# VH-VL binders against Isomaltosyltransferase (ctsY), part 28

Target 1, 124 residues: Isomaltosyltransferase (ctsY), of Sporosarcina globispora (Bacillus globisporus) (q8rqv0r968to1091)
Amino acid sequence: VEYEAEFGVQSGVSTNTNHAGYTGTGFVDGFETLGDNVAFDVSVKAAGTYTMKVRYSSGAGNGSRAIYVNNTKVTDLALPQTTSWDTWGTATFSVSLSTGLNTVKVSYDGTSSLGINFDNIAIV
Short names: E, the ipSAE of ESMFold2; O, the ipSAE of OpenDDE; V2, 0.75 times the mean of E and O plus 0.25 times the DockQ between their complexes.

## First folded at step 22 (VH-VL; framework fv_sipavibart)

Design aa4 (from a5 with light chain S36H; at its last look DockQ between E and O 0.85; V2 from the best seeds 0.00; counts 0 for: pae O 4.3 > 2)
Fold by OpenDDE, look of step 22:
Structure aa4 (fold): chain C 124 residues (1-124), chain A 122 residues (1-122), chain B 109 residues (1-109)
Amino acid sequence: as target 1 above (124 residues)
Amino acid sequence: EVQLVESGGGLVQPGRSLRLSCAASGFTFDDYAIHWVRLAPGKGLEWVSGISWDSGSIGYADSVKGRFTISRDNAKNSLYLQMNSLRAEDTALYYCAKDRWYRKDSYAFDVWGQGTTVTVSS
Amino acid sequence: QSVVTQPPSASGSLGQSVTISCTGTSSDVGGYNYVHWYQQHPGKAPKLMIFYVSKRPSGVPDRFSGSKSGNTASLTVSGLQAEDEADYYCSSYAGSNLVFGGGTKLTVL
């Protein structure tokens, strides 16, 4: 299941459509400052370990974002540089989710780096 | 201190050419897009031209396309604007302005020079 | 070329709030969130006050706020102070161009 970043609960960020290749109706832009974040309500039928994918563009260099699940930081996700701002990469990691609703937050915190464009997350 | 300093302005007749310069200091020049913005007497701000950090992307306002050429020398921390076929309506205070974002065009300008005046009159 | 419209003037008393509008089209203000606001005092260079519709640079008081609805962006200055008297410009990305509004002269009464 994919969750578009432009439909997430946003703090400190904005949305745009001025780069090609995004999914949905747009992507999150202006994601570059401490405290900036996008949160999603993710529902799963069973507790367990899932694969989470983050689709992003990072034309300026290697970026990084902190991932929080239910208010707990689970990882600092590396976002390798993409060829350009019109190309998109996917970062993948394993995450533990509880039965029912979970809050997944992609955040710029003290360990994060560079402004990136954020397209979506997927839980598989 | 982060600063931009424009130079090269002056009085010229219509049809003549003029070259503006912008000297940057206090930041890593080649990590940011730089732009020219002008303010004509009695009017508002007008975007003129912009160039990306590596000169890979260049833009011009319709009003100056074909007449103005923007360039940069990252080794000299300098931005330039070659203005040809000048018109009376090009009369303005010309600012250079730094993009806020690292190697990205946000078109949000967080640092401005004090400007250099260009007057085109017969 | 896109046209972005601001009221030529606005006014408010000390301590009051004033809102300045910036109206464009779906090809600029309404199409992108690359809307920025600048303050300019006489004889001074413009100063970035708001970027990306609602974000404040470090050092800009929280009395300044920005928002957008449809094709209209707004700058709100609350708790007006004498030093807020200045010209205010919005700008918007417009595909291949950057466009500025015509500017608003804000008078503090």
Scores: ipSAE 0.023, ipTM 0.712, lowest interface PAE 4.3, mean pLDDT 93
Fold by ESMFold2, look of step 22:
Structure aa4 (fold): chain C 124 residues (1-124), chain A 122 residues (1-122), chain B 109 residues (1-109)
Amino acid sequence: as target 1 above (124 residues)
Amino acid sequence: EVQLVESGGGLVQPGRSLRLSCAASGFTFDDYAIHWVRLAPGKGLEWVSGISWDSGSIGYADSVKGRFTISRDNAKNSLYLQMNSLRAEDTALYYCAKDRWYRKDSYAFDVWGQGTTVTVSS
Amino acid sequence: QSVVTQPPSASGSLGQSVTISCTGTSSDVGGYNYVHWYQQHPGKAPKLMIFYVSKRPSGVPDRFSGSKSGNTASLTVSGLQAEDEADYYCSSYAGSNLVFGGGTKLTVL
């Protein structure tokens, strides 16, 4: 299931469309201040380990974002440099989710780096 | 201290050329986009041209396209504006301005020079 | 059309609030969140007051705030002080270029 960043709950960030290749109606940028994030309500039928995919662009270098599940930081996800701001990568990691609703955040915190363009997440 | 210093302005006749320079110091110049913005009497601020950190993206206002050329020399921490075929309406105070974001365009200018005056008059 | 409109002037009394508008189109102010505000005192370079619609750079007082609805961005200056008397410009990304509004002369009465 795919969750578009522009339809998540945005804090300190905004949707823009000035680069090609995003899904949906736009991508999110503006990650600058500690705590800037996009949050998603992710529903799963069973507790367990899922694969999370983050689709992003990182044209300035190797970036990173903190991933939170239910207000607990679960990783600092590496976002390797993309060829340009118009090209997109996918970063993948394993995440534990509880039955029912989980709040998943892609956040700029004290260990995060660089501006990035954030397109979506997928839980599989 | 983060600083931009413009130079090369002056009084010139219509149809002539000038070359403006902007010297940067106090920050890593090749990590930021830099722009020219001008302030003309009765017209307010007008964006003139911009160039990305690596010169990979360049833009011009319609009013100067084909006449002005922006360039940068990252080894010298310098930005340039070659202004050809100058017109009376190019008369303004020309500012050099730095984009706020590291190797990403925000189009928000957090550092400005004091400007250099260009007067085009017969 | 890359035209962004500001009122040419605005005024308010000490301690009151003033809002300055910046109206564009869906191709600029309404289409992107790269909308910014600058203050310029006579003889001085512009100073970035608000960027990315509503963010405040370090050192800018929190009585300056920004917002956007549709194709109109707004700068609000609350608790007006004499030093707020200046020219104010908005700017917006417009797809291939940047556009500034015509400027607003704010007078503190």
Scores: ipSAE 0.597, ipTM 0.894, lowest interface PAE 2.0, mean pLDDT 93
ESMFold2 (binder alone), look of step 22: mean pLDDT 92; pTM 0.943

Design aa5 (from a5 with light chain S54Y; at its last look DockQ between E and O 0.54; V2 from the best seeds 0.00; counts 0 for: pae O 8.1 > 2)
Fold by ESMFold2, look of step 22:
Structure aa5 (fold): chain C 124 residues (1-124), chain A 122 residues (1-122), chain B 109 residues (1-109)
Amino acid sequence: as target 1 above (124 residues)
Amino acid sequence: EVQLVESGGGLVQPGRSLRLSCAASGFTFDDYAIHWVRLAPGKGLEWVSGISWDSGSIGYADSVKGRFTISRDNAKNSLYLQMNSLRAEDTALYYCAKDRWYRKDSYAFDVWGQGTTVTVSS
Amino acid sequence: QSVVTQPPSASGSLGQSVTISCTGTSSDVGGYNYVSWYQQHPGKAPKLMIFYVYKRPSGVPDRFSGSKSGNTASLTVSGLQAEDEADYYCSSYAGSNLVFGGGTKLTVL
């Protein structure tokens, strides 16, 4: 299941299309201010550990974003540099999800770095 | 102090060439896209050209494409605009301007120079 | 050449609010969220007041705000002060180009 960034709940960020290769209708950028984020309602049928992945572009260098689940920070996800802003990478992380609805947030917080283009997040 | 200083403007006849320079100081020049924007009397601001931090992406306004060439020398913290086949409508005050975002285009210019005047007249 | 449209002039009294429009197309103002506003006093370089449609750089008073609806972006200056008298330009990413509006002369009455 893929969750396109442009269909998430966006705060301080917006959808753009000025780089090719995104899925869906666009990608999200504008991460600059602490608290800028995209949030997703992720529903699972059983509690457990899940592997999720983020599709992104990080043309300026090795970036990072904080991952929150149900308002608790889970990790600082490393987003290794992509060849350019026109190329896309994936980064994976493991997370514990409870049965039913979980809010997963990709956030720019005090430990985050660089601008990125965020395309989607998925359960692997 | 963050500064951009343009130079190389002057009075020239149509069909001639000029080379503009923009000297940067007070910030890491290599980390930002830099653009040329011009202000013509009675016509307002017009974007002319832009170049990414590593020269990997370059853009030109349709009105100057094929006649103007933007370049940068990151070792000298300098931006250049080679203007060939100048026309009367190129008469303007030419600014260089710095993109706000680190190694990413925002298309928002947070630092501008004072400008250098180009006058193209017979 | 892509062009966006601003009114040539606007005016308001001290303490009032004024809104300046910037109208383009779905290929520029309506298509991207890279819209900026610049203030320019006579003989001075432009100053960035708003970027990314609605974001305000550090040091710009919060009486300056930006918004967008459809193909039209707006700059609102509330609590108008004498120093706000200047030319105002919008800009938008337009694909291969960046485009500026023709400018609006704001007069404080």
Scores: ipSAE 0.650, ipTM 0.900, lowest interface PAE 1.6, mean pLDDT 93
Fold by OpenDDE, look of step 22:
Structure aa5 (fold): chain C 124 residues (1-124), chain A 122 residues (1-122), chain B 109 residues (1-109)
Amino acid sequence: as target 1 above (124 residues)
Amino acid sequence: EVQLVESGGGLVQPGRSLRLSCAASGFTFDDYAIHWVRLAPGKGLEWVSGISWDSGSIGYADSVKGRFTISRDNAKNSLYLQMNSLRAEDTALYYCAKDRWYRKDSYAFDVWGQGTTVTVSS
Amino acid sequence: QSVVTQPPSASGSLGQSVTISCTGTSSDVGGYNYVSWYQQHPGKAPKLMIFYVYKRPSGVPDRFSGSKSGNTASLTVSGLQAEDEADYYCSSYAGSNLVFGGGTKLTVL
């Protein structure tokens, strides 16, 4: 299941369409400073370990974002540089989710780096 | 310290040419777009021209199109503004200004020089 | 060319709040989130105070805040201090170029 970043709960960011290759109706732009974050309500039928994918563009260099699940930081996700701002990469990691509704937050915190464009997350 | 230093200003007659320079230091020059902004006496700030980090994108204000040419030399950490067919209304303090975002246009300038004065008068 | 309008002057007493407006069109202020605010003291270079409508650069006090509604962006300075007396300019991307407002002289009483 995919969740578009432009439909997430946003803080400190905005949306844009001025780069090619995004999914949905746009992407999150201005995701570049401390406190910026996008949160999603993710529902699963059973508790367990899932694969989460983050689709992003990072034309300026290697980025990083903190991932929070139900208010707990689970990882610092590396977002390697993409060829340009019109090309998109996918970062993947394992995440533990509880039965029912979970809150997944992609955040720029003290361990994060660089501005990125954020397209979507997927839970597999 | 991140710094921009303008030079090349002076007094010229209408119709003449002048070339401004901007020397950058303290940051990776070729990672940022750089712009010229001017302040005329008794007026406000006016965007003049901008050039992307790789010179792939260039823009000019309508007031200077066809007369001014912006360029950069990343090897020399330098920005230039060739001003031809100068007019009295081009009289101003000319700033070079660094874009805030890495290899992306934010149209927000976080570093400015102290400016160089251009006076066009007969 | 797009015209962005600011009030020529604004004033407030020490400790008070003042808001400066920046009114454009759907082709500039209303069309993009690339709105910035600059502070300029006499004889000094402009200083970036707000970018991307509401974001503050490092070192800018949180008493400076930015917002936008429709075609009007606003800079609010709360807890006015003597050093806040300066000229303030807004800027906006306008599709093909960048436009500045006419500037606002802020006096602290």
Scores: ipSAE 0.015, ipTM 0.642, lowest interface PAE 8.1, mean pLDDT 92
ESMFold2 (binder alone), look of step 22: mean pLDDT 92; pTM 0.946

Design aa6 (from a5 with heavy chain W101F; at its last look DockQ between E and O 0.86; V2 from the best seeds 0.00; counts 0 for: pae E 4.8 > 2)
Fold by OpenDDE, look of step 22:
Structure aa6 (fold): chain C 124 residues (1-124), chain A 122 residues (1-122), chain B 109 residues (1-109)
Amino acid sequence: as target 1 above (124 residues)
Amino acid sequence: EVQLVESGGGLVQPGRSLRLSCAASGFTFDDYAIHWVRLAPGKGLEWVSGISWDSGSIGYADSVKGRFTISRDNAKNSLYLQMNSLRAEDTALYYCAKDRFYRKDSYAFDVWGQGTTVTVSS
Amino acid sequence: QSVVTQPPSASGSLGQSVTISCTGTSSDVGGYNYVSWYQQHPGKAPKLMIFYVSKRPSGVPDRFSGSKSGNTASLTVSGLQAEDEADYYCSSYAGSNLVFGGGTKLTVL
């Protein structure tokens, strides 16, 4: 299941369409500074380990974002540089989710780096 | 202190050329896009031109396309604006302005110089 | 080239709230969230007050706020103070250009 970043609960960020290759109706831009974040309500039928994919563009260099699940930091996700702001990469990691509703938050915290464009997340 | 200082302004006749310079200090110059913005007497701010941190992207306002050329020398922490075929309507105070974000266009300028005046008159 | 429109003047009394509009099209203000606001006092360079529609740079008082609806962005100055008297300009990305509004002269009564 995919969740478009432009439909997430946003704090400190904006949305735009001025780069090619995004999915949905746009992407999250202005994801640049401490405190910026996008949160998603993710529901699963059973507790367990899932694969989470983050689709992003990082034309300026190697970025990083903190991933929180139910208010607990689970990882610092590396976002390697993409060829340009019109090209998109996918970062993948394993995540533990509880039965029912979970809150997944992609955040710029003290360990994060660089501005990125954020397109979507997928839980598989 | 982060600072931009414009120079090169003056009085010229229509059809002549002028070259503006902007000297940057207090920040890593080659990590930011830099722009020219002008303020004509009795009018408002007008974006003139912009250049990305690596000169890979350049833009011009329609009013100056084909006449003005923006360039930068990162080794000298300098921005330039070559203005050819000058017109009376090019008369303005010319600012150089720094983009806010590292190697990304935000189109938000957080540092401005004090400007250099260009007057085009016969 | 895109035209972005601001009211030429606005006014408010000390302590009041004033809102300045910035109206464009779906190709600029309405199309992108690259809207900025600048304050300019006489004889001084512009100062960035708002960027990305609603974000404040460090050092800008929280009584300055920005928003956008449709093709219109707005700058709101609450708790108006004497030093807020200045010209205010909006700007927006416009696909290939950056465009500024015509500016608004804010008078504090």
Scores: ipSAE 0.019, ipTM 0.724, lowest interface PAE 4.5, mean pLDDT 94
Fold by ESMFold2, look of step 22:
Parts: sequence; C-alpha cells; structure tokens
Structure aa6 (fold): chain C 124 residues (1-124), chain A 122 residues (1-122), chain B 109 residues (1-109)
Amino acid sequence: as target 1 above (124 residues)
Amino acid sequence: EVQLVESGGGLVQPGRSLRLSCAASGFTFDDYAIHWVRLAPGKGLEWVSGISWDSGSIGYADSVKGRFTISRDNAKNSLYLQMNSLRAEDTALYYCAKDRFYRKDSYAFDVWGQGTTVTVSS
Amino acid sequence: QSVVTQPPSASGSLGQSVTISCTGTSSDVGGYNYVSWYQQHPGKAPKLMIFYVSKRPSGVPDRFSGSKSGNTASLTVSGLQAEDEADYYCSSYAGSNLVFGGGTKLTVL
C-alpha cells in the first residue's frame, strides 16, 4: 500500500511539482528546521514486522531522515545520493507495527541531513 | 563574515559588452546556487540568471537569453555574468545573491551583495 | 510568460496591520510553493523576510507573516513600526526562471 507524501499531514514542509518522475500529484520538500515532517496513518491487520519503502530524491548528496512510529524513533534512514533531483531512489527497512492504526512520520530531526524530495512510502 | 562583493560595472555604449564579477567569502561557495538580480530605475527587482552549485543547472530571464552568460569558478569563489549586446534597458544596479539551501535551489536569497551599477547610454 | 503583480503602494498607521498582495498564475505563484518576500530600504540590499510562502528566516519578527490562496500570495505586517517603511517585493519560481513582482512602497503614516 502506497501513501503519497502530498496527502500526508505536513508540518513545516510543502508539496511541489517542479521535478519530474514523482507518483501521484506531487512530492514534498522544504525539510529545513528540526521537527519538519510528513505523518501518515498506517493501518495493518496484524502486529508484526513489515517492510517500509521510502521513495525519494537526494540530488545534493547522501541524505537521511528519521523515521518515527507511534511517536518513537525507530531508525535514521539513509537516503543515498541520486544522480539528479529528477532521479528517484527507494530506501527500504524493516519496521514493527501494532495491530490497527500506526502513525508513521518521516522527519527532519537532529540526526537528519540535507534537503530531499520525498515522494511516498509503501508498507508491504 | 558572509559576504558577496560585485564588481565590473560601468558606463558602456549600446551594443557593447561588459563582464560582472561577484566575489564570495565567509561560506562554502560550491555548496550553494548563486543568482544575478538587477534593480532597474522605475522597474524594481528583476531576476536575471541563476547557476547551481556545480553549474549543472543554469537559467536566464527571457529578456537576456542569448545575450548574457552566467558562470562560476568554485576554486576562486567567484560568480560571473558576461553581458553582450547591451541595451539601454539593461541599465540597472546588479546584485549577486545566494540561495539559502545547501545544494538545492529554494529560490530564497538570504545573502546579497551591495550591487554594481551598469549604465548603457549614448 | 509569467506575470506577477503587486500594488504599487500600501500604507498604514503605526501599530496597524497591512497586507500586500502578489498575484500570478497557475504557472508560478499558484503552481509552486517557492514564494519569497523581500524588504528593501533605500540604498540597501534586499532582505529576505519570508520564504516557502510562510516561513520566516531567523531574526525576522513574527509580526511578518506570509500566506497563499490560489494564485495570490500575501505578506501581512502587523504592529507597524516606522522602520517597516520600505519597498517590498515578492518572488516566485516560474518553471524555468524566477519572477519578481513590481514592488510595493509601504508608507507608515
């Protein structure tokens, strides 16, 4: 299931369309100040380990974003440099989710680096 | 400590050429996009041209396209504007301006020089 | 060709609020969130007041605020002070270039 960044709850960030190759109606950028984030309501039928995929562009270098689940930080996700701001990568990691509703955030916190273009997440 | 200093302005006849320079100090120059913006009498601010940190993306206003060339020398912390086929309407105070985002264009300029005057007349 | 317009002048009394508009099209102000506002006093370089529509750089007081609705961005200055008398310019990304508004002379009465 894919969750488009432009339909998440945006804090301190904004949706833009000035780069090609995003899914949906746009991508999110503007990660600059601590606490800037996009939050998603992710519902799963069973507690367990899921694979999360983050689709992004990082044209300036190797970036990173903090991932929170239910207000607990679960990782600093590496976002390796992409060839350009119009080229998209996918970063993948394992995440534990509770039965039912989980709040998942992609956040710029004190351990995060660089600006990125953030397109979507997928839970599989 | 962060500073941009423009130079190379002057009086020039229509049809002639002029080269502007912008010297940067107090920040890592090759991490930021830099732009030329001009202030013309009676017209206000006008974006002229911009160049990314690695020169991989370059833009020009329609009014200068084909006549002006932006370039940068990251080893010298310098930005340039080659201005050919100058016209009276190019008369302005020319600023260089730094984009605030590390290696990403945000089109928000947080540091400006004091400008260099170009007058195209007679 | 993108056209971004501002009123040529605006005024308000000390302590009042004033709003300056910046109107473009869906190809610039309406299409992207790369909208900035600059304050320029006579003989000085422009100063960035607002970026990304509504964000303030460090050191800009919170009485300066930005917003956007459709193709129109707005700068609101609350609690007007004498030092706010200046030229104000908006700018917007426009797909292949950046465009400035024509500027607004703010007079504090």
Scores: ipSAE 0.221, ipTM 0.777, lowest interface PAE 4.8, mean pLDDT 90
ESMFold2 (binder alone), look of step 22: mean pLDDT 93; pTM 0.948

## First folded at step 23 (VH-VL; framework fv_sipavibart)

Design bb1 (from aa3 with heavy chain D54Y; at its last look DockQ between E and O 0.03; V2 from the best seeds 0.00; counts 0 for: pae O 5.0 > 2, placed apart)
Fold by ESMFold2, look of step 23:
Order: sequence, then C-alpha cells, then structure tokens
Structure bb1 (fold): chain C 124 residues (1-124), chain A 122 residues (1-122), chain B 109 residues (1-109)
Amino acid sequence: as target 1 above (124 residues)
Amino acid sequence: EVQLVESGGGLVQPGRSLRLSCAASGFTFDDYAIHWVRLAPGKGLEWVSGISWYSGSIGYADSVKGRFTISRDNAKNSLYLQMNSLRAEDTALYYCAKDRWYRKESYAFDVWGQGTTVTVSS
Amino acid sequence: QSVVTQPPSASGSLGQSVTISCTGTSSDVGGYNYVSWYQQHPGKAPKLMIFYVSKRPSGVPDRFSGSKSGNTASLTVSGLQAEDEADYYCSSYAGSNLVFGGGTKLTVL
C-alpha cells in the first residue's frame, strides 16, 4: 500500500510538480525548518516489525530524514544522492508498529540534511 | 560576509552591446543558482535571466531572449550578462541575486548586490 | 505570457494591519509554492521578507506573514510601523520564467 506524500498531513512543506517522474499528483518539498514533516495514519492488524519503503529524490547530495512513529524517533533514514532532481530512488528500513493506528512521520529534524523531494511511502 | 558586486554598467547608444559582471564572495558560488533582476523607473522589478549552479539550466525573460546571454565562471566566482542590441527599454539598475537554496531551485533571492546602472540613450 | 497583478498602492495607520494581494493563474501563483515577497526602500536593494508562500527568513519580524488561496497570494503586515513604508513585490515561478508583480507602494499614515 502506497501513501502519496501530497495526501499526507503536511506541516511546513508543500506539494509541487516542477520535477518529472513523481507518482500520483505531485511530490512534497520545502523541508527547511526543524519539525517540517509529512505524517500518515497507518493501520496494522498486529504489532510487529514492518518494512517501509520511501521514494525520494536527493539531487544535491546524500540526504537524510528522521522517521517518527507515534511521536518517537525510530531512525535517521539515509537518502543517497540521486543523479538529478528528476531521478527517483528508494530507501528501505524496518520499523516496529503497534496494533491499530500508527502515525508515521517523515521529518526534518536536527540530524537531517539537505533538501529532498518526497514522493511516497509504502508499508509492505 | 556574503557579498555580490555588480559592475560594467554605463551609458551606451541604442543597438550597442554591454557586458555586466557580478563578483561573488563569502559563500560557495558553485552551490547556488544566480540571477539577474532589473529595476526600471516606473516599471518595478523584472526578472531578466537565471543560471543553475552547474550552468545546465538557463532561463530568460521574453523581453531579452535572443539579445542577452547569461553565463558563469565558477572558477572565478563570477556571473556575467552579455547584453546585445540594447534598446531604450533596457535602461535600468541591474542586480545580481543569489537563490537561497543549496543546489535546488527555490526562486527566492536572499542576497542581492547594490546594482549597476545601464542607460541606453542617444 | 504570465501575468501577476498587485494593487499599485496600499495604506494603513500605525498599529493597523494591511494585506497586499498578488494575483496570478494556475500556471504560476496557483500552480507552484515558489512565491516570495520583497521589501524595497528607496535607494536600497530588495530584501526577502517571505518565501515558499509563508516562510519567514531569520531576522524578519513575525508581523510579516504570507498565505495563498487559489491563485492569489497575500502579504499581511500587522502592527504597522513607520519603517514599513516601502515598495513590496511578489514573485512567482511560472514554469519557464520567474515573474514579479508590478509592485505595491505601502504608505503608513
């Protein structure tokens, strides 16, 4: 199941379409101020470890974003440089989720770096 | 301090050419898009041209296409505007301006020079 | 042929609020979030006041705020002070160009 970034709850960020290759109706950029994020409500039937995939572009270098689950930081997700801002990569990681609803955030915090284009997130 | 200094303005006759320069200091020039913006009396600000940090993306206002050429020399921390076939309506104060975003287009200019005046008259 | 329109003038008394509009189309102001506002005092270079529709650079007072609805961006200046008297320009990405509005002369009464 894919969650398009432009349909997440956006804080300090916005949907844009000025780079090709996004899914859905756009991508999100504007991660500049600490706490800027996109949040998703993700429901799972059982507590456990799940694999997440983030589709992104990082044309300026090796970027990173903090991942929060239910307001607890889980990791600093590495977002290796893409060849351009119109080229998209995928970063994966494992995350523990509780039964029922979880709030998953892709956030710019004090350990995050560079601007990125954020396209979608998927839980497998 | 972050600084942009324009030069090369002057009084020229219509149909002649002029080359503007912008010298950058206090930041990594190679990491930012740089633009020319002009201020004409009674007309306000007008974006003229912009060039990406690697020179692969260049834009021009319709009013100057085919007459003006933007370029940059990253080794010299310098931006240029070659202005050919000058017209009276090109009379303005010309600024160079730095895009604020590291190697990404934001189209927001956080540092401006003081400008260089171009006057095109007989 | 992108057109972004501002009122030529605006005014308010000390301590009041004034809102300046910047109206374009879905191909510029409405289509992208690369909208900025600049303040320019006579004889001075423009100063970036708002970028990315509503973000404020460090050092810009929080009485300056930006927003967008549809094809219209707005700059609101609250708690007007004498030094706010200046020309204000909006700018927007327009797909192939960057366009400025015609400017608004703000007069503090």
Scores: ipSAE 0.305, ipTM 0.806, lowest interface PAE 4.3, mean pLDDT 90
Fold by OpenDDE, look of step 23:
Structure bb1 (fold): chain C 124 residues (1-124), chain A 122 residues (1-122), chain B 109 residues (1-109)
Amino acid sequence: as target 1 above (124 residues)
Amino acid sequence: EVQLVESGGGLVQPGRSLRLSCAASGFTFDDYAIHWVRLAPGKGLEWVSGISWYSGSIGYADSVKGRFTISRDNAKNSLYLQMNSLRAEDTALYYCAKDRWYRKESYAFDVWGQGTTVTVSS
Amino acid sequence: QSVVTQPPSASGSLGQSVTISCTGTSSDVGGYNYVSWYQQHPGKAPKLMIFYVSKRPSGVPDRFSGSKSGNTASLTVSGLQAEDEADYYCSSYAGSNLVFGGGTKLTVL
């Protein structure tokens, strides 16, 4: 299941369509400042460990975002540089989810770096 | 002039409820995260709760989770703290505090009110 | 919830430099650059002196400086003046929550 970033609950970011290769109707840009975040409601039928994927573009260099699940930081997700802003990479992380609704938030924390374009997040 | 003014404090018995208000002026209220911070007698500052400029982020200190509810009314430039199941340890001067960053969260508060006192005692 | 530790008191003579430490963990002070320092005089509201580890708001003298190494942030007050006597608090983001240190009473001798 994929969740488009442009439909997430956004704070401090904007949406755009000016780069090729995004999924959905657009992507999140301006994701480059302390406090910026995009949150998603993710529901699972059973508690457990799941693999999630973040689709992103990082044409300027290697980036990083903090991942929060139900208000707990779970990891700092490395986002290696992509070939250009029109190319998209996928970063994966493992996360424990509770039965039912979970909130997954991709954040620019104090340990985060560089502005990126955020396309979608998926649970595998 | 940027200003925050707290109100609603008072003396209450344990287990009772109280609702604090914070009136903001002099800045675009709905573009900033706002927080409650308290200072108990003889103790230090303690973060209580915060609400982002966008509804996407609300947080509570563990000590008040499940009992306190933060909310905002941007049309009234007001912040609220609904405090239920009050305890003696909730006794404090309660400040509202503005995040310094426009449409961001710096977790640094550049404007504080003068506070409103809450006393919980039997 | 995370505990951030400050020395309860610090002192220095006029014109000297004093450093106040703020020690946390990799989940707060050491994990994020959301470290702030506040000055509070008796009967007054706290005043933001440093944010984001080392940045000064407008109007704060440059004799106030902030740094961080590992899990410890530090506030240095150089050229101590009488008006610097106050309580000083550090704060740090701690994974969607904010935590304050216990505060340090700075006495100017």
Scores: ipSAE 0.025, ipTM 0.682, lowest interface PAE 5.0, mean pLDDT 93
ESMFold2 (binder alone), look of step 23: mean pLDDT 92; pTM 0.943

